VH-VL binders against q0aze0. Designs and how they scored, part 104

Target 1, 268 residues: q0aze0
Amino acid sequence: MKIILVNNRFKENTEKKAQEIAGQLSALNVEVIIDNGLDEPYAGTVDFIMVLGGDGTMLRAARRYGQRAIPVLGVNMGTVGFLSNIEINELAEYLPLILREEYSLEARMMLEVAVFQQQSLLTRVFCLNELLLRSNSPRMLSFALEISGQKLEPYRGDGLIVSTTTGSTAYSLSAGGPIADPQLDAFIVTPVASHIINKRPLVVSPEREISLHLLEEREAIIGIDGQIKMDFGAENRVLIKRAPHPLLMVNLKAKPFFTSIDRSLQRQ

## First folded at step 4 (VH-VL)

Design j8 (framework fv_ragifilimab)
Fold by OpenDDE, second read of step 5:
Structure j8 (fold): chain C 268 residues (1-268), chain A 123 residues (1-123), chain B 113 residues (1-113)
Amino acid sequence: as target 1 above (268 residues)
Amino acid sequence: QVQLVQSGAEVKKPGASVKVSCKGSGYTFTGYYMYWVRQAPGQGLEWIGVINPNSGGTTYNQKFKDRATMTVDKSISTAYMELSRLRSDDTAVYYCARGDSIAYAGEFYFDYWGQGTLVTVSS
Amino acid sequence: DIVMTQSPDSLAVSLGERATINCKSSQSVLYSSNNKNYLTWYQQKPGQPPKLLIYWASTRESGVPDRFSGSGSGTDFTLTISSLQAEDVAVYHCQQYYSTPLTFGQGTKLEIK
């Protein structure tokens, strides 16, 4: 068995823990690779991904390795989030199950985001939460939204979010999007506006494709999972599809999603 | 305009708890991380923790992990920081500060600050 | 933890003269992947919260006068006020956000000579 540990180099406690866990796994004749923020994803094959940290680290891991259809376990370290399954202090207890592959998997839909410059592909990214188109100035954007070739009326506003159901509790929620069951596959298209949002969020079939481009010469940005940022202009297009592979999240311990949401909303 | 307004000064006895509030306005409250920082008299700044007002997710400085609790009430755009088991060296001005946008996280510097809340711990 | 050390602790400079404050980190705060320094400077006047001046070591916050500038890379950073004005009297803080816990310098008190 070969395991990759993904931690956050900007959180030293996760790095130290990764090293400790690596040692423990090595002692059990498990090959371990540590990705604490490598410039490039580990190119070798792995059998299991263990994410040490919070939701941010999970998002990074998902973008880097999710397309490989490898089980991914979130291990929470000192944070509260939605994407971790067990706590770091529980790892020792569940480690035997991991090594014996005695766990269930929950498939989470990911986005395939393709950004073009005219007809040329600039980048393709798989992400777990969302794609954000946002103005890079105080002025509103005017942009076109197409769904499966259907051209909607032009959008005017600060921007637009296309999220997975997993991402529904992330920035989409802040923008007024609906909370979605993460076991459901769907796109959530949420307008971002500085004032009252006139357009309602859309719940779109994962079988459809979503296209965005600006209708005027203004500067915008594309954001992916709140961690990747790139400039977006009139010459750019973005195409969003369901990723060909879902993220396979390891479920060692039942985690009630809706209870967590209620708890989050009631934190007053 | 962006404003963070904090609750008033507190005087506490050792062993007690204090809860400081921070109300945000002029921006989407759930769109930005809220940080807490304190400053003892005549001293530098010390980071306490951060909360995602949207999800309620938190990260604490290990120094305060067992004593500090950050929460939010989104309905009134208010963040709270509670510090328990107070001691004299907890005497400080406590600040809330707006950090990076949730949409593009990773910038742990603070562009807007509350006016500060003086917490005095004395026998 | 990354320890931030400012120098000097206090500084007196005449009006119109150049003020220089140094900040040193115990380890590099330069991220090789994006070549950015995770370093910021704040200005704090008496009875007020800190005010953001510089981020990414050298980028000036909007509204901050041109006389303020940040420089440096890796472990050594400098805040410079090219021509000190009366309103610049304050405590200045450096902060790293390269890794958690976020840490600040001890502050530098700048006064008029």
Scores: ipSAE 0.026, ipTM 0.635, lowest interface PAE 4.7, mean pLDDT 91
Fold by ESMFold2-Fast, scan of step 4:
Structure j8 (fold): chain C 268 residues (1-268), chain A 123 residues (1-123), chain B 113 residues (1-113)
Amino acid sequence: as target 1 above (268 residues)
Amino acid sequence: QVQLVQSGAEVKKPGASVKVSCKGSGYTFTGYYMYWVRQAPGQGLEWIGVINPNSGGTTYNQKFKDRATMTVDKSISTAYMELSRLRSDDTAVYYCARGDSIAYAGEFYFDYWGQGTLVTVSS
Amino acid sequence: DIVMTQSPDSLAVSLGERATINCKSSQSVLYSSNNKNYLTWYQQKPGQPPKLLIYWASTRESGVPDRFSGSGSGTDFTLTISSLQAEDVAVYHCQQYYSTPLTFGQGTKLEIK
């Protein structure tokens, strides 16, 4: 069995715990590859991915390994997030179940984001939460949105979010988007501070192709899962599609989404 | 337009070190992996390693791990590859090449290449 | 390590005729989870760096003429130039990016006869 152990090197507690867990797994004849964010993603075949950290660490793991159709387990090191399913102090009791493959999998859709300069592909990335297009200056953007070749009226505002249902509780929520059941597959298209009052969030089929480009020379950026930023200008175009594979999240114990969200949204 | 511009040719004695630079322009430097590849005269291409310009994280070909050091200076969008304890068979053209996004696992093809830096090791 | 072997080492083809270059990997570079072949082709002219022609075994890079095509799967791959032009004289390299270390074939020198 080979496991990738993903952690955040810059948190001393998680690095120490990763070393302990790697030692425990090695004692059980499990090969461990540690991904602490410094090196490129491990290119070989693996059987399981264990993520030690909060939601941010899971987002990194999803971008790096989510398209490989390998089980990914989120292990929370601090406060419970939406993408973790067990706590670190529970890991020892669940290790036998993990090694015997006695768990269920929950599929979470991902985005495939391709950024072009004219006809040339500049980059392709995958993400679990969202793509954010936003202004990088005090001036608002003017940009075009196309959904499966259908051209919408131009958008004017601070930007736009194209989110998965998993991402519905991240930046899209902050911009006024709906909360979506993560078991649904859909794109959520949420305007950021639109100058046109009637531009509403859209919920569209994940089989749709979404494209964005600027209509005026402006300083803008594309943000991926709040972790990757890249420049976006009038000669750029971004194409967003459903990624070929969903992230396969390991579920060792039930985590009721709706009651968890309800508690998180309390104003007290 | 995307460009990778490398430092000029070097002549070194056996046992010395050489440090080759590669300056990126026309794209977000920290968004793409930077790869290093060499080519001995009349021979094929050989991969040395890759660096993540955002984090400084590196992966080396085991053949070069003891002698190669890759670094970046984000403030000037420049990557460096230093090779120590040079031997005559290190004589080669050294290339930097841009990979794809740091978020894509298994994407290792190179869309833009530097012009190459000839390193000659002779005494 | 995956060993890449190209054939032939050199090839002379008349203008307008088909050129075929083969590349064989010592183990499969087909990733079963996404059904993609981690194989690229590069063109290298004298005194110049390599130029990307084809990735994912058969996807042509933007700006590459449609006379260039890639085919094959698993361990056996082919680069085809359907109608050779004078500017196609170069050394062609295949590369696998299935696993590290990244490895290249020895190159095939293409000339006009």
Scores: ipSAE 0.000, ipTM 0.400, lowest interface PAE 15.2, mean pLDDT 84

Design j9 (framework fv_ragifilimab)
Fold by ESMFold2-Fast, scan of step 4:
Structure j9 (fold): chain C 268 residues (1-268), chain A 123 residues (1-123), chain B 113 residues (1-113)
Amino acid sequence: as target 1 above (268 residues)
Amino acid sequence: QVQLVQSGAEVKKPGASVKVSCKGSGYTFTGYYMYWVRQAPGQGLEWIGVINPNSGGTTYNQKFKDRATMTVDKSISTAYMELSRLRSDDTAVYYCARGDSIAVADEFYFDYWGQGTLVTVSS
Amino acid sequence: DIVMTQSPDSLAVSLGERATINCKSSQSVLYSSNNKNYLTWYQQKPGQPPKLLIYWASTRESGVPDRFSGSGSGTDFTLTISSLQAEDVAVYHCQQYYSTPLTFGQGTKLEIK
């Protein structure tokens, strides 16, 4: 059995804890690879991915490994997040179940984001929450949105978010998007400070293709899960599709999404 | 219950800047758009811009975009509008006004208004 | 820009009589997808900020007396006060929120005489 431990080197005690867990797993004849975010993703075959940290660490793990159709377990090291399943102090209790593969899996859709310059593919990335197109200056953007080849009226404003249902509680929520059940597969398209007052968030089929390009040369960026930033100009086009594989999240412990989000929204 | 309270009257010389504040109370400040509108003496209302208090995202009337800056301080539920390089024709009452819920993007009428801040620009 | 034009600029109406104020937009403010007119009316009394009266062209704001009514669609809108009261002396403004920049009419001053 081979397990990747994903952690954040720069968070307090996470590196020490990763080493402790690696030692414990090695004693049980498990081969362990530690991914602290500083190196390229591990390219070899693995059986399980254990993410030690908060939601940000899970987003990184999903981007790096989510398309490999390998079980991913979020282990919280602090306050409970939306993407973790168990707490670090519960790991010893659940470890035998992990090793016996006695758990269920929940599939979470991901986005495939392809950025082009003219007709040339510059980069292809995957993400769990969202793609954000935004202005990087005080000037508003003028941009075109196409959904499955259907050209909408031009958008004017600060930008646009294309989100998964998992991402509905992240930046899309802050921009006025709806809260979506993460077990649903859909794109949520949420305008950011639209210059056209009647532009509403859209909920569209995950089988749709979404494309964006600027209609005027402006200083803009593409943001992915809040972790990757890329310059975006009038010569660029982005194409967004449902990723080939969902993230397979390990469920060892019932985690009630609706009561969790309800409590979060009531907190000041 | 819902109240928008603006800063006091200002007298400025041409070329100066003015910063007007607007403090919201009685509602969730980050849940509603905040608009800025002005009215010159004896004239109609003129829209300056809108800010999303949750994200800080702004949209300006093109007429004001190179001189106006809208900001927000969530910790004290206060929005600001700064207008620079003032001219005599900027003399007006400046209003903040609450727009609709951020969750309903296309309902942009003004249900609550501040009391107004008179800005006089004279040499 | 959508230009909003009100008529008349000023109006004097006897107490208890009907007052009618018109507002014309340079292009339609009717949104076909939801069949709503993005048109509001505000009342502004001397020394006070504007107060919302009517939104969606014909929906009366809570607390606004039923003598106030809005009508019209597309480009031509009317605010009607069925029986003028002394407290209705004000400037009335129409506004479109169909597209930015948000634009207002020049205002109609209503007086009792």
Scores: ipSAE 0.000, ipTM 0.371, lowest interface PAE 20.4, mean pLDDT 85

Design k1 (framework fv_ragifilimab)
Fold by ESMFold2-Fast, scan of step 4:
Structure k1 (fold): chain C 268 residues (1-268), chain A 124 residues (1-124), chain B 113 residues (1-113)
Amino acid sequence: as target 1 above (268 residues)
Amino acid sequence: QVQLVQSGAEVKKPGASVKVSCKGSGYTFTGYYMYWVRQAPGQGLEWIGVINPNSGGTTYNQKFKDRATMTVDKSISTAYMELSRLRSDDTAVYYCARVWESGSYYLDTPFDYWGQGTLVTVSS
Amino acid sequence: DIVMTQSPDSLAVSLGERATINCKSSQSVLYSSNNKNYLTWYQQKPGQPPKLLIYWASTRESGVPDRFSGSGSGTDFTLTISSLQAEDVAVYHCQQYYSTPLTFGQGTKLEIK
């Protein structure tokens, strides 16, 4: 068996913990690759991905490896998040189940984001939570939103979020979007500080293609999972569709999504 | 000189609404996002939301979305934050704050100028 | 949401001694494209609004004394006061501005020993 350990080299003690876990796995005849986020993604075949950290580390793992249809386990190290399944102090208990492949998988849809300059593809990225289009200056944006070739009335405001259901509890929630069951496949389209009073979040089929472009020359950016930021101008167009493969998340113990989000909304 | 001047202290009963004002001067009011933050006595800072003074567009912290309303009056360079259905635990100092002047706004800059704060006391 | 955790809750340091305050974020606030950490530190004295001390994790705001320094990257950050002065008695707050909702640490109260 070959496992990738994904960690953040700058996070508290994660490099040392990753080395410790790698040693334990090697003693059990498991080949281990450590991915601390600084190098290119590992190009070879692997059987399992273990993410040591919080939601941010899981988002990086999903972008790097999510399209390979490999089981991914989130192991929490520190703060409570939505994307981890077990705590680091529980890993020893669950390791035999992992090695015997005795777990269930939960499929989470991902976005495929393609950014063009005119007809030239500039970049293609995948993400688990969302794409954000926003103004990078005090000026309001004017932009066009098309859903499967259907042209909507122009948007005027500070931006727009196109989110997966997994991303419904991330930036989309802060911008007024609905909480979605992550077991559902859908795009959630949430306006950011919209000038038009009747603009509401939209929930649309994951088979739809969403296209965005600016109607006026403005400074704007697109953001991916809150981790990648790219300049976006009037000469650019972005196309968003469902990624070919979902992220396969390992489920070793029940995590009560609705109870967790309900408690989170009553706190801070 | 850039200044943000807020309205005076308020005492409200539970269930009432309060509306705090923040007047900007010394800069182009419609050119910078305005944020609202509160601090309960002895507690940390908590973000309420942001408003674009040019468009009137708003983004709220989900915790406050059903009770908070942010507005602006461009003619007098003044932003408002209204909080309804007040509870005793809404007792706090409420601040307006502007983003840093760097050409990047919204997510990209820290709060560079803060109002003096408005104490809202909810009692009785 | 990005959760910001400060430690310690309070500390007492003698005049002229080093004070260190830690701040941890639940996810990275380092933006790889510009290599900047979206983390700021504020100083708050009683009865006053917060005052910006440090932005981009390590850049001192104009007028802030050089005894204040910020360090760290990704998820782990430190505010250091190299030689404590009486005027530095305050509550210190860290904040991330990487994503909304904007979030703050719970604050660290610094007092003279």
Scores: ipSAE 0.000, ipTM 0.368, lowest interface PAE 16.4, mean pLDDT 84

Design k10 (framework fv_ragifilimab)
Fold by ESMFold2-Fast, scan of step 4:
Structure k10 (fold): chain C 268 residues (1-268), chain A 124 residues (1-124), chain B 113 residues (1-113)
Amino acid sequence: as target 1 above (268 residues)
Amino acid sequence: QVQLVQSGAEVKKPGASVKVSCKGSGYTFTGYYMYWVRQAPGQGLEWIGVINPNSGGTTYNQKFKDRATMTVDKSISTAYMELSRLRSDDTAVYYCARVFESGSYYIDTPFDYWGQGTLVTVSS
Amino acid sequence: DIVMTQSPDSLAVSLGERATINCKSSQSVLYSSNNKNYLTWYQQKPGQPPKLLIYWASTRESGVPDRFSGSGSGTDFTLTISSLQAEDVAVYHCQQYYSTPLTFGQGTKLEIK
């Protein structure tokens, strides 16, 4: 058995903890590759991915490995979040189940995001939560949204979010989007501070392609999962579609989604 | 054991060009964006640009866009920054610096490793 | 361009005492999507390249002593050294990585009094 152990190099003591866990796994005849975010993603085949950290580390792991259709387990290391399944102090209890493959998998859709500059592909990334288009200045954006070639009336406002159902509780929620069952496959398109009252959040088939471009020269950014930020200008175009593979999230213990989000909303 | 090793000091006349190299070792060269930053004597740091070593894609500070050229040679894990039409106020130590995660335009990570610097002196 | 302004330009502090360095950005560097401040602090000793101390305004880099801390949000940021040691003599730089061009403060020179 070969496991990738993903941790955040920039968090104090995370590499030491990862090495400690790697030693425990090696004693059980498990081969461990440590991914602390510095090197290229491990190119070889693996059987399981264990993510040590909060939601941010899981989002990075999903971008790096989510398209390989390998089970991914989130192990929380003190940061409250929605993407971990067990706590670090529970890991020893659940290791026998992991090694015997005695767990269920939840498939979570991902976005494939392609950014173009003057007809040339600039970058192609995958993400678990959302793409954000937002103004980087006090000036309102004017931009075009197309859904599978259907041109909508122009948008005027601070921006737009294209979210997975997993991302419905992230930035889309703050912008007025609906809470979606993460087991559903859909795009959620949520306007950010729209100037016109007719712009409502849309729930769109995951088989659709979504295209965005600016109608006026403005300072704007594209954000991916709140972690990757890039400049976006009138010469740029972004194409969003469902990624070829969902993230396969390991479920070792019941985490009722709806009661968890309900508790989170009451704590705001 | 990550190291960024830069080329040696250069003395140039106004109007000339200089090309500084930065060789990475101890890591996967194409896995990390490479930034170029300069520091004039007694002054603050000034960003020149960033290059993705995997794709060769670049983003420049507008101030340097017409004079700076960043390139990479993946076969020898080396990045280059060439600055043309040198002026006396281009006298500075030039640094390469690494950030983690390539494969996307990722500008929201800090510079975690720096080269030792290359002093470029521009004088008559 | 986001302009970064540090104060003071130079600072002399006695060994064991607290040193405080301020950094102000002309525009907010708080990214609303993830609620993080894209602000980094570097330490630079004479003849050496800068060394990463703190990123996302308050997260200390691994291996950096716990006497170093960062605070602030939006446009106003502070680097604090709680008990100055001799090896802390350096120039300290703040940097924003919120938008291009990436910009740095002018630096604060820290000396022993």
Scores: ipSAE 0.000, ipTM 0.436, lowest interface PAE 13.1, mean pLDDT 84

Design k11 (framework fv_ragifilimab)
Fold by ESMFold2-Fast, scan of step 4:
Structure k11 (fold): chain C 268 residues (1-268), chain A 124 residues (1-124), chain B 113 residues (1-113)
Amino acid sequence: as target 1 above (268 residues)
Amino acid sequence: QVQLVQSGAEVKKPGASVKVSCKGSGYTFTGYYMYWVRQAPGQGLEWIGVINPNSGGTTYNQKFKDRATMTVDKSISTAYMELSRLRSDDTAVYYCARVFESGSYYEDTPFDYWGQGTLVTVSS
Amino acid sequence: DIVMTQSPDSLAVSLGERATINCKSSQSVLYSSNNKNYLTWYQQKPGQPPKLLIYWASTRESGVPDRFSGSGSGTDFTLTISSLQAEDVAVYHCQQYYSTPLTFGQGTKLEIK
């Protein structure tokens, strides 16, 4: 068995804990590859991915490895988050189940983001939460939104978020988007707007293709899961669609989504 | 293990051009913006511009737009900043940097790394 | 362009005492969509590049001692060093990343009395 252990080298305690866990796994004849975010993603085959940290570390793991159809377990290191399944102090209890492959998998849709310059593909990335189009200045953007070739009336505002259902509790929530059951597959399209702009969030089929381009020259960026940042100008177009493979998240214990989110909304 | 290593000090005459290099290592070079900032002796920091190493796309401070050119060579993980028509008041330490600018409210650790600086002296 | 103004230009504080540095932006750096202030604080020692201390106005960078704290919102920001140590002698710069061009304050030189 070969496991990738994903952590953040610069986060205090996670590097030391990753080394401890790697030692424990090696003692059980498990080969461990440590990914602390500094190098290119591991190119070889692996059987399991264990993510040590919070939601940010999970988002990085999903971007790097989510399309490989490998089970991914989020192990919380004491931070608040939605993407972990067990706590670090529970790992020893659940490790035998992991090694025997006695767990269920929950599929979480991902976005495929393709950025073009004219007709040429500039880059292609995957993400778990969202793509953000935003102005890189306080100036309002004017941009075109197309859904499966249907051209909507032009949008004006600070930007737009195209989110998965997993991302519904992330940036989309802060921008006024709905809370979605992460077991559903859908795109959530949430405008980022000034107080004078009135556009509603859209919930659309994950089989739709979403296209964005600027209608005027502005300083804009696109952000992916809050981790990747790219320049976006009037010569660029972005195409967003469902990624070929969902992220396969490991469930070792039941996590009641609706009661958890309800509690979070009550204790703001 | 993230490092940004810049080229050595330069002495130029007014009217000449200078090209400073910045080699990144220990991270995915194309995954992060590269910033250029300068600091004249005893003065504050002044932003020159930013380049996206993945696309080659640039944003310049308007003050430098007609004289500065930022480029990258992805094959050797190296960024370049060329400043033309040099004046004596261009004498400064020039830095490349991966600065924190994430719009994320997640718990990610930002990467903020600076090169060691390149002193460019312009004298007649 | 957003103009960043620091005060004071220089400050002398005794070891163990509190140091306070102020930064004012000519317009708000609070982004309405995520309720975040796009402001950082840097420490710079002679002959060295700047080192990130605080981002999002109040979030301490990993490895930065607890004695450093950032506060404020919108246009008025403060960097506080609760108990000055000898190693804290440096120039401190605030910076906005709300809009391009990125702009820095003029710097505040912190010295021991």
Scores: ipSAE 0.000, ipTM 0.418, lowest interface PAE 14.6, mean pLDDT 84

Design k12 (framework fv_ragifilimab)
Fold by ESMFold2-Fast, scan of step 4:
Structure k12 (fold): chain C 268 residues (1-268), chain A 124 residues (1-124), chain B 113 residues (1-113)
Amino acid sequence: as target 1 above (268 residues)
Amino acid sequence: QVQLVQSGAEVKKPGASVKVSCKGSGYTFTGYYMYWVRQAPGQGLEWIGVINPNSGGTTYNQKFKDRATMTVDKSISTAYMELSRLRSDDTAVYYCARVFETGSYYLDTPFDYWGQGTLVTVSS
Amino acid sequence: DIVMTQSPDSLAVSLGERATINCKSSQSVLYSSNNKNYLTWYQQKPGQPPKLLIYWASTRESGVPDRFSGSGSGTDFTLTISSLQAEDVAVYHCQQYYSTPLTFGQGTKLEIK
């Protein structure tokens, strides 16, 4: 068995823990590849991906490996989040089930984001939560949104979020989007501080293609999962569609999504 | 081991064009963006542009967009930067550098490998 | 364009003493969504290309000695060498990667006193 162990390069304590766990797995004849984010993604075949950290580390793992259809387990190391399934102090207990492949998988849709300059593809990225289009200054954006070739009325405001259902509790929630069952496949399109009062979040089929471009020259950015930032100008356009493969999240124990989000919202 | 190897020094007349090459080895060439930067003698660094080796997509510094052309040949893992209508103030060392995974336009996984540089001298 | 300004232009420091180089951006390079500063520091020795030292304003590149550290946020950044060694003589450049065009400071030449 070959496992990729993903940790956070900005948290030195997670690297020490990753080395500890790698040693324990090697003693059980498991080959371990450590990914702390500094090298290119491991190119070889692997059987399992174990993510040590919080939701941010899981988002990075999903971007790097999510399209390979490999089981991914989130192991929480402190901060409570939505993307981990077990706690670090539970790992030893669940490890025999992992090695015997005695777990269920939840498929979580991902976005494929392609950014163009005129006719040329500049970059293609995958993400688990959302793409954010946002002004990089106090000035509002004017931009065009097309859904499956249907041109909507121009948007004016700070920006727009195109989210997966998994991302419904991330930035889309803060911008007024709905809470969605992450087991459903849908795009959630949420305006950010729209100047047009009747612009509402849209919930659309994941079979739709969404495109965005600026209608006037402004300083804007595209944000991916709150972790990657790209310049976005009037010569750019972005195309968003469902990624070819969902992220396969390992479920070793029941985690009650709705009661967890309810409690989180009550404390705000 | 990651290496970026650039073509040799060039001497050009004003008005000519120069094409500098940068060959990558020891990594997946199409997996990382390649940017081009120049440094005039005794001056600071100046960004020319970036190219995605997988797609051929480019972003140029506006200062250079009318004269600079970046291309790649994936079959030989080589990137090129051509600068046309050369002036004496284009005399500089030109560098290629590998900085970003193609899944991230900005520095997400910070590998920063630079070529050795190519001196381009423009004199009459 | 974001303008990067370094201070001082040149600095002479005795071996074993602390060297401090400052970098100021004309606008913030902090991305609030991930709370990261899009700022790097490079070391350049004569006849050589620049070498990455620090990224995300404060994260030291693998293989870079512990005496190098980066600090700051938003518009004001500092590179510190806690105990200058002979091999540290170089020009140091800051760079923002918050927006295009990518821009560099003018460089700070560090010399032994």
Scores: ipSAE 0.030, ipTM 0.603, lowest interface PAE 6.5, mean pLDDT 86

